VH-VL binders against q960a1r229to459. Designs and how they scored, part 2

Target 1, 231 residues: q960a1r229to459
Amino acid sequence: LKGDRIELLLPKNIDQFKKFKKDRTVISSGLITRFVSTRNPKEFSQKWISTKYVKEFNEITVNKDSVVVGAALNIQKMADTLTSSLSINIGKEIDSFIQKFSSPQIANFATWTGAIISGAKSSLSVSDLLILFNVLDAKLTLLNNSGELTQVAIEEFAEKKLFATHTIVNAIFSRSLTGFLFCLKLGETSEQDSTNFNFAALVGNQVSRIFVGLGGQPKRLTSLEVHIDAL

## First folded at step 8 (VH-VL)

Design p3
Fold by OpenDDE, look of step 11:
Structure p3 (fold): chain C 231 residues (1-231), chain A 120 residues (1-120), chain B 107 residues (1-107)
Amino acid sequence: as target 1 above (231 residues)
Amino acid sequence: EVQLVQSGGGLVKPGGSLRLSCAASGFTFSDYAMNWVRQAPGKGLEWVSSISSSSSYIYYADSVKGRFTISRDNAKNSLYLQMNSLRAEDTAVYYCARGYLDYYYGMDVWGQGTMVTVSS
Amino acid sequence: DIQMTQSPSSVSASIGDRVTITCRASQSISSYLGWYQQKPGKAPKLLIYAASSLQSGVPSRFSGSGSGTYFTLTISSLQAEDFAVYFCQQSYSTPWTFGGGTKVDIK
C-alpha cells in the first residue's frame, strides 16, 4: 500500500454496508490499517469498506437449534462460541482443534472469514477451518454485489468460488448435531501452522460426516460414512 | 401444542396489495427462522421468503423480490407477509412454516394455509 | 438455482405395497434434502430431513436415502393413510426449491 491513498468507510450496520459496498473492496477488521475518511473519495486510488463496525457482522446469536457467528469475529471468538453452544463431545474437540493453531495471536486477531476465504481460494493449502465447517455442516450467509442475501453450504461457497462475488456476513451452525467429533491436524512441526493434512469425523450423529484435507476443498469420505453408520 | 395459525388473504385485483399474518404458539418463536411457501392451485410448492430469528437476515425468491416484504414481531409471536403489486401468477395458497433449523434442514411446523386470489 | 426432479409423477399402489419415489438434483446437494407429505386441502408435513433422518412422530415405514444428486423416499408397506402427494426439497442453498411432487394413488 506504499504510495497509495486509501479511503476507508466504516459502516455501522448491514444496510449502510450494502449502500457503500458497490465500488469498494471489502476488508475485515485489520490489525494494521490506517483509516482515512474524506468527503472526496475520488481523490483516493483505493476505496475500501470495513466490516469491523458493522453490527450484524459482529453479532453472535444462539438459537435453540442453531448458532450464528458474524463474519467480523476472530477465530478464537468463533471457536469459543461453538465450544460453548454445541454438545460437549463436539465442542471440546473444536476447542482442542483450534488451540493447535500456531499462534494465539492469529486466532485472536484474524477473522474466521479470512481463514475460510483463504482456504477456499487455494487448491494447495489445507485449511483447518474449512474442514471444520464442512464436518459441522455449516452454512454461510452471503451478500452479493446487488445487495441481496443468499444462504449456501460451505461446499457450495468453495466449489463455485463465491468469494469472488459475495461477501460473507455470517456462519450458521447446527446445535442439533450429536455424537463425537474427532479432528486430526498434521503439520511440518507440532509448533508450526503449516498444516499438510487434516481429518475430521463426526460419528454417532444421525448421519456420519467424515472429511479429509489434502489441499483445497476437503474431500468427503462417503464410503467410510456408510461403513461407520452400518456398525 | 406447537402450532401456526394464519389469517389474511382473499381476493384482490392485479396491482393490489394484501397482508398475511401467522401467529405462533406452543414454542419459543424468537428461536426459529420463519418461512413463507406458496402453492398455486393444482401445482407444486414454491418457496417465497425466509426471515431469521432476529430479522437480521431476509431472503426472497426472485419471483417476489421488490414486491413482497417479510417481517416478524417476536413480542407478538407473529410473522407477516406484505404483498404489493400482486399479479395473477401470485394466486396460491400461502403457508407459513417454521424452519427446522435457522439454516434449514426442513420446515417442521406449518400453518393451515391462506388462499390468495389475484384476478381482474 | 438448483432444480429438483421427482419421479414418477404418479404411482398407483395397493395397501401393503412397497413404494419408492426418487428425487434428482441438478447439482450435488450433499444430504440437504427433505421429504414432505401433503394430503388434499392440508399443509405439507415433514417426513424426512437431512436425506435420511426420520422426523419425530413419523412412522418407521418411511425411510429416506441418498446423497449428492440422487435421493429416494421409501414406504416399506403402504397404509391407507399414506395416499397423498410427496415432495422433496433441497436446503443446500437459497432459493429453496421443491420437486414437482409424486402422487401416490390407490390401485
Scores: ipSAE 0.022, ipTM 0.537, lowest interface PAE 6.7, mean pLDDT 88
Fold by ESMFold2, look of step 11:
Structure p3 (fold): chain C 231 residues (1-231), chain A 120 residues (1-120), chain B 107 residues (1-107)
Amino acid sequence: as target 1 above (231 residues)
Amino acid sequence: EVQLVQSGGGLVKPGGSLRLSCAASGFTFSDYAMNWVRQAPGKGLEWVSSISSSSSYIYYADSVKGRFTISRDNAKNSLYLQMNSLRAEDTAVYYCARGYLDYYYGMDVWGQGTMVTVSS
Amino acid sequence: DIQMTQSPSSVSASIGDRVTITCRASQSISSYLGWYQQKPGKAPKLLIYAASSLQSGVPSRFSGSGSGTYFTLTISSLQAEDFAVYFCQQSYSTPWTFGGGTKVDIK
């Protein structure tokens, strides 16, 4: 009974994904198993398309000036890639921040894309990964329904609610960032509510980037950046 | 000295084939995305194709899809464009250019260009 | 496809003049805009990336500005070597499209 009610496409590359994603619900890796195990009848009748086996969504590319992480990677693999690919001062802080953020079980199974989309949708909760992406000036490569690839800053993705009309293909981080990354997370890590606070600052870069999470989307502290850069 | 040196252009009849080559030196070729851009005589620039550093992402302009194949050999520091089923409108100077996957940083190193002429 | 429209098609100016070239996108491209210079018989040369960032080795008399759909390239004090055609290119969405070019003649 399981699986027979669901029409699921498992494209192997982005060209197949583009061709067949129309009129289907996009799922990240791991979600199919959860739906099947819950035996939700309405979920079983839907048409789905998975990112799990798309070659391009599972790629890691380390260039001279950038590192690219595919959309289907789990949080731990993304974190390991950034830690090894960015400067030591930045990479060490990313590693520390992720260890505080998640247990090994969650980090090894949840996709970074799922966490980013959840954070971008939220009006109340604070997302640790979303603030990290903002402070590192992450860019996303998006795929729209017309098959066009669009590159946007992480701020624009959330601001314009592009998660509703686009599929994330990868994230791109500059390897030319300099200075020191400082991240702070305060609050309960068991079932969280909106009382968590987080803060991320990259200082000593050409233009500092400073963000605070108090609930909802991270807010950039532009006036503080100007003062810090003047020092 | 960062350099891209092109070869493989020439005159060909409609329906024919040519293979363009672009040899890189002075930088780590495998760290960069690569591009082909063409310019018809007296006309503007047209992007043709792009390939990521690992060849995992390959893109074509609609005008060349199915006829042109971009490839690279990172061991030989070389970029290629196989052009099949050539048409008169493919007549142009073809440039290879070094870029980045996100293309945010532009194409910062260009080859000297090679002329492809398609005429009966 | 995103169409890129440059204006003017041609500019005649004297050495020392301020020259401004505009580029308009058919839809928002955020800051994903590059400017290129091309001299006769030569390959294009990158001047500006990310709308406003000056490429290494490019003289500071070149500057770029804009976001969204409207962008400018400014040459603050035109030099003899600035005779060229200038192109904008968007890198927001495939296909990566160029503007039609602006010829700058130095007189």
Scores: ipSAE 0.006, ipTM 0.542, lowest interface PAE 11.6, mean pLDDT 81
Fold by ESMFold2, look of step 12:
Structure p3 (fold): chain C 231 residues (1-231), chain A 120 residues (1-120), chain B 107 residues (1-107)
Amino acid sequence: as target 1 above (231 residues)
Amino acid sequence: EVQLVQSGGGLVKPGGSLRLSCAASGFTFSDYAMNWVRQAPGKGLEWVSSISSSSSYIYYADSVKGRFTISRDNAKNSLYLQMNSLRAEDTAVYYCARGYLDYYYGMDVWGQGTMVTVSS
Amino acid sequence: DIQMTQSPSSVSASIGDRVTITCRASQSISSYLGWYQQKPGKAPKLLIYAASSLQSGVPSRFSGSGSGTYFTLTISSLQAEDFAVYFCQQSYSTPWTFGGGTKVDIK
């Protein structure tokens, strides 16, 4: 590392986070070792701000028609929330898919936001969490540098590279999704190895959603969706 | 059966205060986000404020920031708007409206509205 | 702030006519667009959410379309009870702005 020392601010709520974020690199404590990388060393800052203790980033809200998961939750907690909050057919597949995704050690330390941002940045890797968010039609609430909130589809977040200018506050999933979720991962192993290919389909919903991961952003198979929905 | 019943409006002088109330029934109030929307006489709709189901996310229009405070009491199925430092331009019918933390789904249940008049 | 521009500001039409109302956003709002009907002296009523999804209990003669910056509300066969003002609203980013409204008068 270069420079004097790393100063880490630990805000307790979103108002403190907004007030102090301006001059600091945003991190999750669960991913701090990944920020100490040779990749883009000019982005390394002496002053960091963590999402770990921000109350609003650690909240889970279950509405009648949606479930909202805060940005600081780890992958396992998000998966457990979705499994219990969505229909049994969808929740059971999410649980199964996450078990294939990574060891419990990684799922309990890595934040879902870290994994989503890593997947959205890459034009080469296949992200399991990113395809899951796409098939579930996830929305993200984002905070810009001026303190404004926006809500975007997961596809737009990745396409417009909004990770460069925005902080993720939460993710929103519809509880009105119906039908059957199927997820497939093909790769060397689930333990830190890259997924070679993945596939996710939600069929029997009002509008089917079918995605394939071949490297970079998941691709939606709209022609197949139209065919399946016409049956 | 699902309804929002409003109270607390009236006439007040500039600089005064009012508290608007919105009582919910026929649904699980704590599952929903809530909103205030106002309409000046003969004018269009203006969003005023929103509050999430747990009160963790609160938003205000710029015109009311620092003067209005949205709150809710989930145990009493009630939404409130504390309005301080009232101005003539705050004169409007105020509606409470049920919404979702995912604003994709709109505001699907509205109160009857209450008139707030700010004049000397 | 996202500006919502509604047109026309008013329309006078006969029962049975097809009426189309347009709403433009100053930037993309994806499908975060709702349509509301307001009759004189009444609260607004949600007609369409998510740009094109019909709210429960709303007659099928109402339909919405669009994404991004351009949206329409269509009444396929105007009825006497459709005399009202119609508003679009974006819910993409705060502040949740409304369009200026379109008054539909039954001739």
Scores: ipSAE 0.000, ipTM 0.509, lowest interface PAE 13.2, mean pLDDT 81
Fold by OpenDDE, look of step 12:
Structure p3 (fold): chain C 231 residues (1-231), chain A 120 residues (1-120), chain B 107 residues (1-107)
Amino acid sequence: as target 1 above (231 residues)
Amino acid sequence: EVQLVQSGGGLVKPGGSLRLSCAASGFTFSDYAMNWVRQAPGKGLEWVSSISSSSSYIYYADSVKGRFTISRDNAKNSLYLQMNSLRAEDTAVYYCARGYLDYYYGMDVWGQGTMVTVSS
Amino acid sequence: DIQMTQSPSSVSASIGDRVTITCRASQSISSYLGWYQQKPGKAPKLLIYAASSLQSGVPSRFSGSGSGTYFTLTISSLQAEDFAVYFCQQSYSTPWTFGGGTKVDIK
């Protein structure tokens, strides 16, 4: 992480954030945001700020049929929110899955956004959160350079590499999901090792969702879904 | 020009059905959540239903749940509200309204409204 | 459900007057509040979103403030075209709910 750290004059809400990023390139991992000015090569500068100071990025909103999780929340808090907001048969599996997540990432209070972006950027990485978001059919709220908000599927986010041009504001999960969630993570030796393979299946939800992760974007197993749904 | 143009509605007997339509133009319809809001004569505004841009998230007011169905066709830039088992208390002007996302910052574009009257 | 309570239900004012309308939420809604203006026979018009952000094209005499459970809409200098009914709406959680409305009449 190169560049000056900014602790003052940080935006406190999304509107201020929009204003602040004008004429700047903003790269955000949820926890840390880089502001880069490239107007003049001689005055090129980049500074790092934390989006924790932006209220909307830290918000948790529980609706009747959905839950919204701010981009600046750490992985554990995100997981706790989902565990408590979704059905028990899904939530308990999320909790279990996160407990098996990389210990350093949880211990260091890494943001779920960072994990999502990291996973989406690398075709070789197997991201536990990406597969979780995919199986839950999560949607992302994105802020573009023009200051507009858009909503996209997690699959689209990764496929179109929107992390290069957009800032994640939050994720939206459906609370209407039913059935059972099954997750599997395989590493080399311990839970601290990088994931080599992961699997997630939501079954009993009218339409099953089944994904496998071998690197990059998780792959949906549509044939298996069809078979399961026919049982 | 950004606009929503509504159609449908009318007079129907209790227990009857109606389908409302809302045609969008001037913006990328598929990028926006859409809403139905109604207003009984001389009364305030009441949220009816919302649907996310991709239809992945749908919400209903308890008063219409099980009777109304919101849907959209992004290819046709159209929003629909199928109203079944209509009741007298459903009598209202119905508006379609554009919202950003399930993470709403208000409804910034509204249709002209369609009157629905449920009467024997 | 979150209840939105507007006050007053009606207010009589003159052109040039400062008018303030309040909206209270039964629970914290952060800044997820919008203000709408509705004229007779017309659809509502969004004036303020996110509690204090002015919608594009809305005159600067309109302003919104507040967070949590208490919000205000202020018209700094009432104009002839401002006589209407105003509604607040929370967008914090479903079901979305509106205030009862405030009618601004000419004195």
Scores: ipSAE 0.005, ipTM 0.518, lowest interface PAE 11.1, mean pLDDT 85

Design q20
Fold by ESMFold2, look of step 18:
Structure q20 (fold): chain C 231 residues (1-231), chain A 119 residues (1-119), chain B 106 residues (1-106)
Amino acid sequence: as target 1 above (231 residues)
Amino acid sequence: DVQLVQSGAEVKKPGASVKVSCKASGYTFTEYYMHWVRQAPGQGLEWIGYINPSGGYTNYADSVKGRFTITTDKSTSTAYMELSSLRSEDTATYYCAREYLGDYYFDYWGQGTTVTVSS
Amino acid sequence: DIVLTQSPATLSLSPGERATLSCRASQSVSYMNWYQQKPGKAPKRWIYDASNRATGVPARFSGSGSGTDYSLTINSLEAEDAATYYCQQWSSYPLTFGGGTKVEIK
């Protein structure tokens, strides 16, 4: 019996990742990615490459005006970074919201990129991380198949389906955001903590950002933003 | 078996420059990031920056940008740190330190190079 | 920058006593390390990622903590433990160190 083999490469830095990425399926998290693969029973490429040990994908950088979170970090590490790096009003709400939508065990093992990609792929599910990234006006640094880097807004990532052609390297959040962040989640009481509806608003900033999650990508409520900013 | 051997002590005047070497042995030089850390006499440790020897990418502390330059020579497995426009405040012991590949900490340190700047 | 505050600055104890060294971060950190430094020598890897002993570190040393509060404990001091111990965060650049705790054996 011949059996199917999965050749998994574990590069240690971005130079190795760029060199060996060609012709390989990128795996952002071993367990989360295997879970998704198991639900799609048709086999795909046997050649995989992991982001888990790439140094640049595990970096956290706190600059004067921005905070950068590497793609391989788990949800809890991302949340802790944002909570400590953004204004206290915004950070407290991020901390509260993250604790509501994800158990501490899941948050400590799942990557934020796995959750973002899963949410961006779905036209039906409501993603808590996607709405958070939208309300915070997150930018993503992406690596295309030829090794070139670009930056896009989180909304463009999902709208243009860039998860199919690009690898997330990091997320970038502005530290100059001000005002108050309000996040709401409504879900089942089941063990899986599924979200049926969510809402996120950043008000008191230069331009308010208000989003609602009803299924698929978060919808920006620009008319409401204009009304709120006029007050 | 991993060793980081640094160049000898330097005594300099303000305004001069200094270049400290760190020769690595016992491992594949290009697979590990090299950091530089300094320690003023009687003081704690201050991180300067790092270099990825594979591609030459560097990252520096904002407080030291512009005066420090970190380079490598792959053929000799040697990292260098150059500090220009020396001030008396630059008097310190300078260490190279290797970043462990699996976790985030410094697993090996050079013996240190004392740089003394006197006016 | 993440500021690491170590206390006490100096800890003088007799052999066999238990020593506890504190390190507090100005923000929550994901990776906290400890290094041992003896006079005239380079720092030496000691504890990494809060609680893991580096190779060759005696079992009497243990690290603990999370978030902003971390500690290094020496369960029964020995003469060779006299050194300065530094905590160091690897959660954001610039990397930063605590001011050190000097352990003295009477």
Scores: ipSAE 0.000, ipTM 0.453, lowest interface PAE 15.6, mean pLDDT 82
Fold by OpenDDE, look of step 18:
Structure q20 (fold): chain C 231 residues (1-231), chain A 119 residues (1-119), chain B 106 residues (1-106)
Amino acid sequence: as target 1 above (231 residues)
Amino acid sequence: DVQLVQSGAEVKKPGASVKVSCKASGYTFTEYYMHWVRQAPGQGLEWIGYINPSGGYTNYADSVKGRFTITTDKSTSTAYMELSSLRSEDTATYYCAREYLGDYYFDYWGQGTTVTVSS
Amino acid sequence: DIVLTQSPATLSLSPGERATLSCRASQSVSYMNWYQQKPGKAPKRWIYDASNRATGVPARFSGSGSGTDYSLTINSLEAEDAATYYCQQWSSYPLTFGGGTKVEIK
């Protein structure tokens, strides 16, 4: 952390979080979000806010047709939640895929939100979580500077670079997805400790979803989807 | 027929640990969630946690988080809940209850296990 | 946490009378269930998804509601209906139960 005075705020709920971020530009980076204060341009003090203690960011909601995962949860918890809440043919593949994502230490420490943001910011990196979110057609609940909550598709989040202005509150996954999930990760080494290429396909659903990652944002293979759906 | 048979009553002192079992039969054990619910004497029902069908994921209520551990043994179709650091307020009848993905209700319950915590 | 408030706490009625049990949630819930529990016994699934009777539940039982307001109705009470009825939400973790309504038959 560079700069002058750093203040870390620890809200306990979303209302406090909103209060703290009011009239400030927010740059979200996972558990810790940077607030750019406009109050004193001459004496710039960086304010940071942690989502670790915000209840709403740590909640898991299981609805009949959806799973909601709070933004402050680590990658492993997110994956476990999806694994347990989605159909077996999808959930098992998620589990398998995440096991190859990174070291267990990273999976247990890093938030999925951080991973999503990092991936979305990068034009070069291949993000396993981004491709997973895309293939599952995940939605994000975002908090804007005005304190309003909106839901957007993961594609929109990345395309519009909403990470620069919005805070992720949670992710929403459909429990109504059917079919089979297939994921592939190829790394630089035989142990695949990095990702150069990834692939995800949900087939046997009403509409197939197929994505490939080779640097930057995942690309949807629409023509392949159409062909598969016609079979 | 579906059956959930739980272990017998337990009497423990504060700070002690106890492990309650719930043996399932009559269905495919690995296709259901197993939940645990407790009921203090003369009180209502309190959900305390669950384990997913694979046994790889658990979720707990804040009131028991860090103290209670739910596990399963697939080979015996048995779910377990270990209660550690017992407190007097943990005195209750503990029920296992199964849930099938997509149902979102408890369709079968164990007969209950009474755990009494007294000095 | 979602708080479920059941009313009344106790309901004493005669056979043949109509009983209405209420369950109010502190916020909207996506799934509401009812369980019947008799003394010394485990709860039994009674009504699921607000309005569906579980297998073996008599037709005199019915459930209704949406959002934050739910009810269980017994149109003509029988002696065997004496029990405590709990509502339970399946929207957010932690799962929560209401405080229960004890139905007594005079």
Scores: ipSAE 0.022, ipTM 0.581, lowest interface PAE 4.5, mean pLDDT 89

